# Miniprotein binders against Putative (5-formylfuran-3-yl)methyl phosphate synthase, part 3

Target 1, 236 residues: Putative (5-formylfuran-3-yl)methyl phosphate synthase, of Methylorubrum extorquens (Methylobacterium dichloromethanicum) (Methylobacterium extorquens) (q8gek8)
Amino acid sequence: MSDIVSISSARPRLLVSVRGPDEALTALRAGADLIDAKDPERGALGALPPETVRAIVAGVGGRAVTSAVAGDGTGREIAAAIATIAATGVDFIKIAVGGADDAALAEAAAQAPGRVIGVLFAEDDVAEDGPARLAAAGFVGAMIDTRGKSGTTLTSLMAAPQLAAFVAGCRTHGLMSGLAGSLGLGDIPVLARLDPDYLGFRGGLCRASDRRQALDGARVAQAVEAMRAGPRADAA

## First folded at step 14 (miniprotein; from N87 with E3S D10M)

Design N92
Fold by OpenDDE base, look of step 16:
Formats: C-alpha cells, structure tokens, sequence
Structure N92 (fold): chain B 236 residues (1-236), chain A 81 residues (1-81)
C-alpha cells in the first residue's frame, strides 16, 4: 500500500516547469516542491528529450518531486510517449487527455500505474465529471493549464466556481489537483484559496516574465513565500 | 473552515484597498487587474456560501453583498478616469 501521502498541506505546493538540469537546480534551491520537465518552446505540453529528463531527475536526486510532460498525442501514441517518459525515472508523467475516451484514458494510465497526471486546458470545455473519469481510468492527478501563453491567465479563462468544483472533484476522487496557466505572483493568494495541491508556473518566474528566458531563482523564492503567506497583517 | 472564510474575507479586503489606492493614484491597468481578481474571489465566496452550512452562508452573503457594492463603486470610479 503506497501511502498516498494525503497532502494535508495547509498550503499549495509550488510546481515549476524547467527545460534542463540547470533550471531544475535553480528551482530546487529556491524551494520548488515539484520540478516539471517541459519544453516551453513546444507548446503547453512540449516534451523534452528523454536524456534531458534523465539529467533533470539525476540533478534533483530525490530532493523534490519530479514530473515530465509526455506531450499531447492521441491514442497509442500517448501510451508510447508515457512509457518513454516513465523510463526516465520521473515520479509523475503529465499528458493532455483532450477528447480521449475512457478506454484510451485507461490505456494511458496503465503505462505507468500510480504515476500519470491528466492535463485539461482552460480553453476547452472542462467537464464537471473530468476528475471522476480520470480517477476511474487510473490517473493519480489532474491539472488545468492554458494552451495559449499569450497573456491570458487561468483566472481570465475560467470562473471561480468552475475551478473550485474541479479542485473539489479531484479531492473527492483522491486525485492530486494542479492549477496553472500563465500565473504570476499576484495569482498565488487568490488561487491558493481554492486549496489545490499544486500551483504551476513558468513564465511568471522567468526573467522579463518570458517563459523562453531563464528561470529566475529569486522569483521562485518569492512564489514559495507567497504560498506560505496568509493575508497581510497590515489590513487590520 | 471558519478560518478559510476569514482568510478569504481578509484577502478581498486587502485587494479592495489596494485597488482603491491604484484608482486614486492613476494606475488604471493594475486597478483593472485587481478588480478582476476581486470579482473572482467574490464568485468563489458565493460558491462557498451555496455549499456551506446555513450560519456560514448567511455571514458570507452579507459580506458578499457589501463587497459587490464596493466593487461597483470602484469600477465606476475607474470608468470616470
């Protein structure tokens, strides 16, 4: 019985997307809880080469949770991609679930039992039964992200009740929940109220707020502190 | 929890105060962004009130009504700039 560490964390954890072992170490040292291996130049779920993912995993050395994206493929291509990424030694594999049917979802989750996270996009209709379907298929987490990285934040694309229902649905079905989508530091106190397991960042933690630029360790540290902070005491 | 609701209320109040200051200082873009976040949190508070116990729901509803009034005033002030 793998102790599903009930992340009874009084706060969301910080997920930081990184493109190499250098950024992985930067994120780790700054206090990121989850290091997510992704190519920011290849869209929302751009997969890195397996060798790069292995280098990230080795660099982290079990000091944080690791994930990697397997891409946005369909059908059997997803299964092969998951298997390839699973062999890198990452803790979790993220995939776009898109319009996959229940059989395709089950096949995807079966490639890496207890390790697959489904990604839904805010620009798509996020079905209320999404968490239930992913859980039934054998996924261990669900995450919302944005397809577009052109200045539209998650909070501009989805209403609070929809995001709250998603997080609650994940919890009800024993899934880890994640929220991402061009998030900045200012989104942290707001989205933290929904009590997701993870908040995911890339661009907002990079130099010049550009996801293609280098990760800024100081901004990662600021995000860690923002997740720990309640409302400011000065409003008394 | 009661604590979570208190933190939500405190956060809305902080953002409201900051948004008011931004409107007064002539920063309409930043004020607009905070107004969006406040609106998001009010929507979340409504969702919580609908799912909460009756006592919590009543307290939240009274607060939400006041917050919406203040948000409308803030939006009106921003539109006149």
Amino acid sequence: as target 1 above (236 residues)
Amino acid sequence: SDSDVQYLIMLINELMDEAQDLVRSGNPEEATRLIELIQFLIEYADWLAERGDPELAEKLKEYIDRARELLTELQDALSKQ
Scores: ipSAE 0.765, ipTM 0.904, lowest interface PAE 0.6, mean pLDDT 89
Fold by ESMFold2, look of step 14:
Structure N92 (fold): chain B 236 residues (1-236), chain A 81 residues (1-81)
Amino acid sequence: as target 1 above (236 residues)
Amino acid sequence: SDSDVQYLIMLINELMDEAQDLVRSGNPEEATRLIELIQFLIEYADWLAERGDPELAEKLKEYIDRARELLTELQDALSKQ
């Protein structure tokens, strides 16, 4: 939270999902702001083994903010998963929150106070009061992601007013906001207009644009440059 | 702010120019994607206009109307490919 809140900037930060310490170092060297531990082989919100997450944290060595996916669901299973991932030393823990009532949300957030980010999927009905509910439950942040079906992207699933309202809602309620969902480099200048705290990537920054392939450091660097760029200057 | 609106307008214009080039060069899949992004930005501009200063909102809405006309022409041109 406080370590990601700094002097105001006009650009969102770049979150890159990685599957191991080698990719974490690749992303860090290329300039990624947040290093997110996620298993691309296990669906939209696949957790990596805790020992792999710990290796990622050690490799980053405090030079960037870290996060890791714990999974989805409620009850004892998600509580145990949050606790396990929290013990790795990551800064933030991500969970899917679809279908949970307010009590379940509060119980999940309490497992790692001030460190849990709620993931909402664009394919579901994203409730207008979602940010308010997550903040009241004790979450530190909220993000929208996609389940990754072919032919679907974040902007194809949600209209600009819906995404803008989500980001504004997060700001109103003191939540860190993130947008992700099959994003490519071309999405960066467009989605940056909505002023989220971060934009999240994996597949678009991997070789062959395939999330199962290795992360491509040159593509990460291109994304960093795109985050820094404003509208292209017209030719004189 | 006014500078943020100017950046949005410039971004829409740049993407419109790129989409026109892609249509002329026979790249309909890439052009279709840019058209979707342009539509998204126009919707965002419209949303901002409703929430902003009345004088700036009027000018932005005039731009939006012209941008929608150009987008329609571009979509018509794309449909012939």
Scores: ipSAE 0.643, ipTM 0.862, lowest interface PAE 1.3, mean pLDDT 86

## First folded at step 17 (miniprotein)

Design N110
Fold by OpenDDE base, fold request of step 19:
Structure N110 (fold): chain B 236 residues (1-236), chain A 83 residues (1-83)
Amino acid sequence: as target 1 above (236 residues)
Amino acid sequence: EPSDEDVQYLIDLINELMDEAQDLVRSGNPEEATRLIELIQFLIEYADWLAERGDPELAEKLKEYIDRARELLTELQDALSKQ
């Protein structure tokens, strides 16, 4: 009797970007799985002060996974930033991959072994070998996000085959995958079909859908429920 | 390889969004309808990607569905353009 291991379609987990310990607690209480420390005013990978990141980590208290961005710097600057953010006690550190060569990627990943996530931007040419290169460099995850602040969603910038290949590539190479980029609640059922580990939000979960406004705990809770929802049974 | 369950879930989602988009067009909400049309197009492209990776039976099922979904999407786009 071969136990048909029901591959429980692993529902995506909710990543919420927060700018302080208050928003971290709001996201956590609303059911976020990963609390991502980021300054939304300083770009897609805007780093918060280390003291703010420490306050977020302390507030979460191991009740969710934590990450923080180290910034969008390159070379020695990004290495120092990774080390600084790693010392805050976050589980994962996010960096921009940019135009870094394989040696620079390996050096970056080596600053916090088993903790570095590479971020690729949808406005850039996302190479098919991206997951393979990041895995070979010692990254533990890869994410796609949007660089722009225009409110253009990920699904408007990248085709489904490209995003699907990215997620599949991450899985093949043992990387955690994440998709983000001005996502709203309506993007959840669509992007969940690609089976990413995480869907990432900021603006879509804020008041008036503005990333500069306060995080709305009710909208975070709606995102959690949307990730748990299958297609409505009434379509049968 | 995609499972039969994954394919059925995708079909159900496309159908749900198609019905919602049709309702939005009928209700005079062209901006929201346009957004759903974009998401449906995205899912059809994903269905094509899955069909290339499935077994021949699954690929045939998906191709037949995609052809129907594209026809319905075209009709919906035409209806939206006339408003």
Scores: ipSAE 0.765, ipTM 0.905, lowest interface PAE 0.6, mean pLDDT 90
Fold by ESMFold2, fold request of step 19:
Structure N110 (fold): chain B 236 residues (1-236), chain A 83 residues (1-83)
Amino acid sequence: as target 1 above (236 residues)
Amino acid sequence: EPSDEDVQYLIDLINELMDEAQDLVRSGNPEEATRLIELIQFLIEYADWLAERGDPELAEKLKEYIDRARELLTELQDALSKQ
């Protein structure tokens, strides 16, 4: 419980999506705060095999918070996937929740009480009441991510007022908040102003800025450095 | 909810990015300059959102700054379009 991300200060924490235990160790050594198990080759929110997730959890050894994708949607197959991923020992389980009704959301959250994060895609119509609905359904957090692999970044898809309202809505309802979506290093100081609990990365921290290539430890370290920057202006 | 220190940091960040974007335009780096301009516009819109929700003194300071920042951004965008 003590390893669960629960509150955010003025600077967000760094989430890095990894595809296996070697990348998990790379991210951990570089200073990542959350290590997220996600398959970059299986759609926008692809699940890794449970044995791979278990290897990631074992390799991290409690030194960072862990999460894993269970899938996109709701229903019996997703409920089973949540239960399977929950058994690997990750701290949080992520699912995309697009058009699910309130009953379907509640059924999904119930598979791993207090551990499920709902992903809303920027390309969909992100409803203003999304945080309220997810909190009422029993989710522990909400995040915005993107579906595409084209490099279109979150700030190009959603305006600042909408993102700011999302983060504020999560805070109002006691949800952990995350922002992701083809982010690069330059997005960090900008999105940090909105005070989300975490910013999520993969492609921008991989070789050739390609999410299907290996995670680059030096780029992860650069992101950590950018996260540590904060209000230190000495201007009069 | 934002503190005076948080607002000052936002202003300083916008100014820093504006200076960097101007340097990129002057040095002939239009793609990178375009990216910074997008980020600056995002931050200006965020500042405007904060001004609508802050106390009156904070709102007035932000709105005065935002007006100046938008004019500078327009000048920068015009300069970029001539490249």
Scores: ipSAE 0.758, ipTM 0.904, lowest interface PAE 0.9, mean pLDDT 87
Fold by OpenDDE base, look of step 18:
Structure N110 (fold): chain B 236 residues (1-236), chain A 83 residues (1-83)
Amino acid sequence: as target 1 above (236 residues)
Amino acid sequence: EPSDEDVQYLIDLINELMDEAQDLVRSGNPEEATRLIELIQFLIEYADWLAERGDPELAEKLKEYIDRARELLTELQDALSKQ
């Protein structure tokens, strides 16, 4: 019985995508809850080399939750990619599930039971039954991200009712939920109202808001504070 | 179902962002004001979604607030367009 840690936290947790052990330590020290190993140069779900992922995991040393992206493969390629990343010792594996049938989804989830998170893209039609299908296949989480790197934020691509329904669907089906897609600090108080388990960041926490630049530990700390901020106390 | 506390928090957030957006329009920061207007619009849409799922009393409270917020947002957008 895999203890699905139902993160019933009254507040979203901070997911930070990192490209190496150095950024992982920066994110960890700044108070990130989940450190996501991803190559920002190789698309929305660009996989790092397994050795780099292992170095990130070792550097974190169990002090935060770890994830890694397995890529954007389809069909049987999803399963093989998950198996490769699962061997790195990360807690969770993120994979794009677009266009996979139920058999492919079940095969994918079976590669790392209790550890696989499905990623849906906001630019694609996010089906209302997405959370239900992923849960039925044996996924433990679902995330929405943006495929594009144009700086278009999630809130400009998907309406609030769609995102709210997605998060509610994840909760109904016992999935962890995550929202990402060119998010900035200003998106935190807004998206936190939808009560996702995670909000995911990269570019918004980098120098000059450029995902190719170094992660800024001060901006990560600001995001942690913003996640912990209830209603801005300044109206008292 | 949304709690009364969750709804009040949403209202407070929309009001805060509205005040900030008004200040940005007055100070001549149209790009930042535009971004806040987008976020306010998003939150109003979320408030509508909550109103449809709340009890009748909560739904009425939210509907009255949303109507006022949309009016203020329109005025803000008009002010921004004239700068």
Scores: ipSAE 0.778, ipTM 0.910, lowest interface PAE 0.6, mean pLDDT 90
Fold by OpenDDE base, look of step 17:
Structure N110 (fold): chain B 236 residues (1-236), chain A 83 residues (1-83)
Amino acid sequence: as target 1 above (236 residues)
Amino acid sequence: EPSDEDVQYLIDLINELMDEAQDLVRSGNPEEATRLIELIQFLIEYADWLAERGDPELAEKLKEYIDRARELLTELQDALSKQ
């Protein structure tokens, strides 16, 4: 009797990037699973001031997972940034992996053991060994995002086999996986098939689909429902 | 390994998006149709990747479906290009 391990395909969780405690509460109330503290005006990994991150953490009050970006720096600068963001009380800290060597990655991860997530950009060469390297360095998660936020979606930059291999690699190495990059509501049913731990949003959940505009709680709620929807039940 | 359920969900999603894209082409919404075609192409590529990881029976079923889906997608692209 082969135990059909029903791999209950764990539905992806919703990551929403927020720029302040107001947006954090909006995202939380709408059903976001992870509140990601980021400055959308400072690029893909724009860091917020530590005091703003602390205000977000306090506002969430343990009702959702929290993360914050430490910036896009490398080397010794990123280590200090990680330590600063770690002191805010966020659950996870996101950093750009960039061209860092294994020693630099290990040093970065050591600043907040069990809390550092590596971000890879779809516009860069995403190496197949990325998940393995990040795991070996002591990262607990890996995420793909896009550097550009001008309408270029993740699915336009990376092929399905590449993203699928990335997610599978994360799973194999015990990393949480995340996919982001100018995602809209229409990308949810597609990317959910790859079984990432998280799908990440900002612009697609804002007014006018502009990341610089206010987060729209109704769109966040729609994303939550879309994550919960299996293949669209709309054919009934 | 993909489950039979996972494969069926993928097939159902591709079929749904294909039907929607056909409707968009017929209704004269080429921009939205183009976006769905891109997503369908992405899912077909994922289906190919899954077919290499399934058992032989599942792989055969999925390959046969992919071949049909690619034909339909080509027809849809051709229809869109004529508008």
Scores: ipSAE 0.767, ipTM 0.906, lowest interface PAE 0.6, mean pLDDT 90
Fold by ESMFold2, fold request of step 19:
Structure N110 (fold): chain B 236 residues (1-236), chain A 83 residues (1-83)
Amino acid sequence: as target 1 above (236 residues)
Amino acid sequence: EPSDEDVQYLIDLINELMDEAQDLVRSGNPEEATRLIELIQFLIEYADWLAERGDPELAEKLKEYIDRARELLTELQDALSKQ
């Protein structure tokens, strides 16, 4: 069993959000590094039913890293939601952390030690100390995503210095870092310059670039190829 | 810490996107050109962020390039707006 928590890569990894086991296999076969279980019809961070998450995990069969959303960290039920998703066997569990205080964050992270990733939304003012607070609370990673209210992409919502400082802050505090938010193939060479641990996609890799449509395996393969292009060596 | 190779790749990427955006403006694709211009602006801002943290000689090279890149981007944005 490999230690996927400590994996360091010379290139960003590709995270693909999928809504079921068929799409998970499509993403896996195309070369996605992380397969993320998320419901595109339930808002920016929609949880899939646990039985669907289990089917995704079983289908992947340990051949890629898996994650799933559990919900919003400000909810009273978040501890139970994290426990439920943790029982599916996913490697990482994602929760929104916007309005939660430090005690709530620490309680949430403790439900699945070393497995919880905090999601910050670009539309909410992302605090400079976000990485430090999440690390202190016991999170394994942090990422920025978008809510999708206006259909705007990450680079339109946050300036390069803000995103660069976020990624650097994650590195300083030992967190995995992720960037997502209505990304397309053209964003890959740009955001890869900031050296996050992963870039997250769904809509840009779906038919018609519509997150509600089916995942397109050819587009996933194009994203994989784009991730491997750059000044750093190709992934071995 | 940016390496010479990282800086050169960033410069080459900005130049490639600049050329692509110019082609899109000239071929009548203003929406896609606008998107590339946004990405170029983002990369110039990133280059500026790196220049403030880099080795002095490498930072000076970046700052000289950034000044030239901003002038070219302004010309491209002006050309786009006249369509």
Scores: ipSAE 0.770, ipTM 0.909, lowest interface PAE 0.8, mean pLDDT 87

Design N110
Fold by ESMFold2, look of step 17:
Structure N110 (fold): chain B 236 residues (1-236), chain A 83 residues (1-83)
Amino acid sequence: as target 1 above (236 residues)
Amino acid sequence: EPSDEDVQYLIDLINELMDEAQDLVRSGNPEEATRLIELIQFLIEYADWLAERGDPELAEKLKEYIDRARELLTELQDALSKQ
């Protein structure tokens, strides 16, 4: 729990998406702040089997904050997926919140109170009121990600005012904020200026910059070092 | 809401990226220079966004810097196109 509070009160944190316990250990040893369970073979926001998520949680052993994707959708299917992932012991559960109405959002957030993060895709014209709607529905956080179909990075898909307004909107409504989307090391000093709670990576930290290849611990360590270069927003 | 320190860090970062992009243009690395220019443009847009939200002193400092930074970026883009 204390690690969760540190994310909310600290400089931008590094989220690394991993496909299993071996990669989780690699990311943990390299200094990642948030270890995210995501299946690179199942699209932009692919859920891992619950048993794999449990293995990741056990391997991390409380030494870092954990999250996992539950999926996309509305109603009973997403509610069941959230409950299933919540039972693995991850700290946060991520869902895509595409065309869901406010009632569906509230039902989803209620499945794991205080633990659900809404994922908005840059390609879907992120609405200005997205943070407000997610906060009103009971989400703990919001993040922007990319589907990865075009291969373009977040900064190529969304202008600075849009991303800055998103982060500010999350802050105004008490949401944790995350930015992701085909990010490379060079994006870190730039996006860190927007003061999100975390920046999320996978492909840029994998061998050959290929999200389906193994996570590269040296690249994770480089990202950690780049994150530490930013200003200390809350430092005494 | 940003402090003078946060603004100065942003300015220093833009200047560092501008210097790096200039070096890349001069050394014949146009693809990498183009990417830095895109990131510099992103940061200048962010600085503009901050200026609209900041107190009058901060907004004035940022707007003066932004005007100079845009002029330098235009010169750099022109130099890149002539290489």
Scores: ipSAE 0.722, ipTM 0.889, lowest interface PAE 0.9, mean pLDDT 87
Fold by ESMFold2, look of step 18:
Structure N110 (fold): chain B 236 residues (1-236), chain A 83 residues (1-83)
Amino acid sequence: as target 1 above (236 residues)
Amino acid sequence: EPSDEDVQYLIDLINELMDEAQDLVRSGNPEEATRLIELIQFLIEYADWLAERGDPELAEKLKEYIDRARELLTELQDALSKQ
């Protein structure tokens, strides 16, 4: 169902958040593994209009895995957003899932079975049982992201034991795991030690390391090189 | 459970970052050194987390290394504070 390889690998895959089809091609040509439709100027998760997501999917043309944000929370509006984004043809749909009960989580996951990823924000208290609850609800994956506070990276907001337990919890419960949150190139060798399935980037791969600027293909290529330099370079 | 190769890579990475941070302190680059020190602290915390969950032999190797790494990091932080 998904183009993402399900192997257990020490080398995380590179997810790059893009605002449109031009940036999607830039990321694809530079070697990104996942093309994520997101614009940080559009709120906490930066959901893009469905027509823009369709253009990204068409531009990628099946050459990489795609994802897109549907929204923050659960309920009728989010369920409709998941269905709308699912119809664009992206491989995975992301929603932020803070505070939702198990029934609400299950309803959200049911809108696109096997395709919904739960986003947990580092600034919230990430519950230790989050992976277990998301898996039981039918999510395919979980990731930790930040709300975008300048100068505050994921490793500054969450201690190593918390992030390690999150990734281990995802593995235990069969979830794909992702780590993101104002990451730069120097974070790659560090966070790769936790063995997540992917690391997610935008601002650190844009000109001037500014998420509002255009994606920089050379910086994407640098991130690809950094991902491939680890001790499990052949595992991917 | 991490392999011996995973543990050795973690140790080598911490040592590499420690050497880089020492060079930055010596060359008067405290902001960059501070960031590497934060990353080293993160990795030491991760190593400690692994030691609590690893088999006894891997846990013993990590604990001995962690103690030495913390001592070196403290010396580096002291050197940085004199700038």
Scores: ipSAE 0.744, ipTM 0.899, lowest interface PAE 0.9, mean pLDDT 87
Fold by OpenDDE base, fold request of step 19:
Structure N110 (fold): chain B 236 residues (1-236), chain A 83 residues (1-83)
Amino acid sequence: as target 1 above (236 residues)
Amino acid sequence: EPSDEDVQYLIDLINELMDEAQDLVRSGNPEEATRLIELIQFLIEYADWLAERGDPELAEKLKEYIDRARELLTELQDALSKQ
């Protein structure tokens, strides 16, 4: 019986998307809680080669949670990719929910029981029943991200009530929740109020705020500190 | 249901961002001020969502605060538009 540590009183955890073992070590050393293996050149769920994912997992060495995206496919189309990524030793596998039906979602989750996270995109219609459907299909988490490279933040694409309802829905159904989408340091105190389990970053933690640039360990450290900060008024 | 602590942290954050946004407008930083205004608006919408899910006493407290915050935000937006 896995003690579901009631994360309810815990500040959001920092998820950092990395493209290789060097960035994984940079993120880890800076205090990231979750290292997410993803190719930033191949879209929002661009899969890295399994060998690269294995190198990331080995480099992390159990010192943080690991995840990897399985690719841009959805539901049944992504099943083989899920199994391949699951064999890398990552803790969690991220896939797009897309237009998959409940049977396709269940088939996807069954490829790595207790390890699959569903990703919903802010540019798509995020249904209120999303968390319930994912939980019923056997997913263990749900995450909102942005598909586009427009630099538009999640807070500009989705209203607070919708994001709040999503996080609450995840909690109600026993799913881990994550929020991402071109987030910067300034988004942290705001999105932390919604009480997600994870806030996810890439571009905002890179040099020049460009996701194609190298991850900046100093910016990752700043994000860690921002996650730990209450309202700034307590720092005086 | 939102706790009293959660609500107080939200109020404190909105107040902090409002003060920063006012300072940015006064100092002639319209782009940064615009971003904070967007975040304040987002948090006010979240506060409305919380008020609907709180007990009646908490809901009343939040509604009164939100009304004041919206007025101040409007004044700030008006000041920014005149620059």
Scores: ipSAE 0.772, ipTM 0.909, lowest interface PAE 0.5, mean pLDDT 90

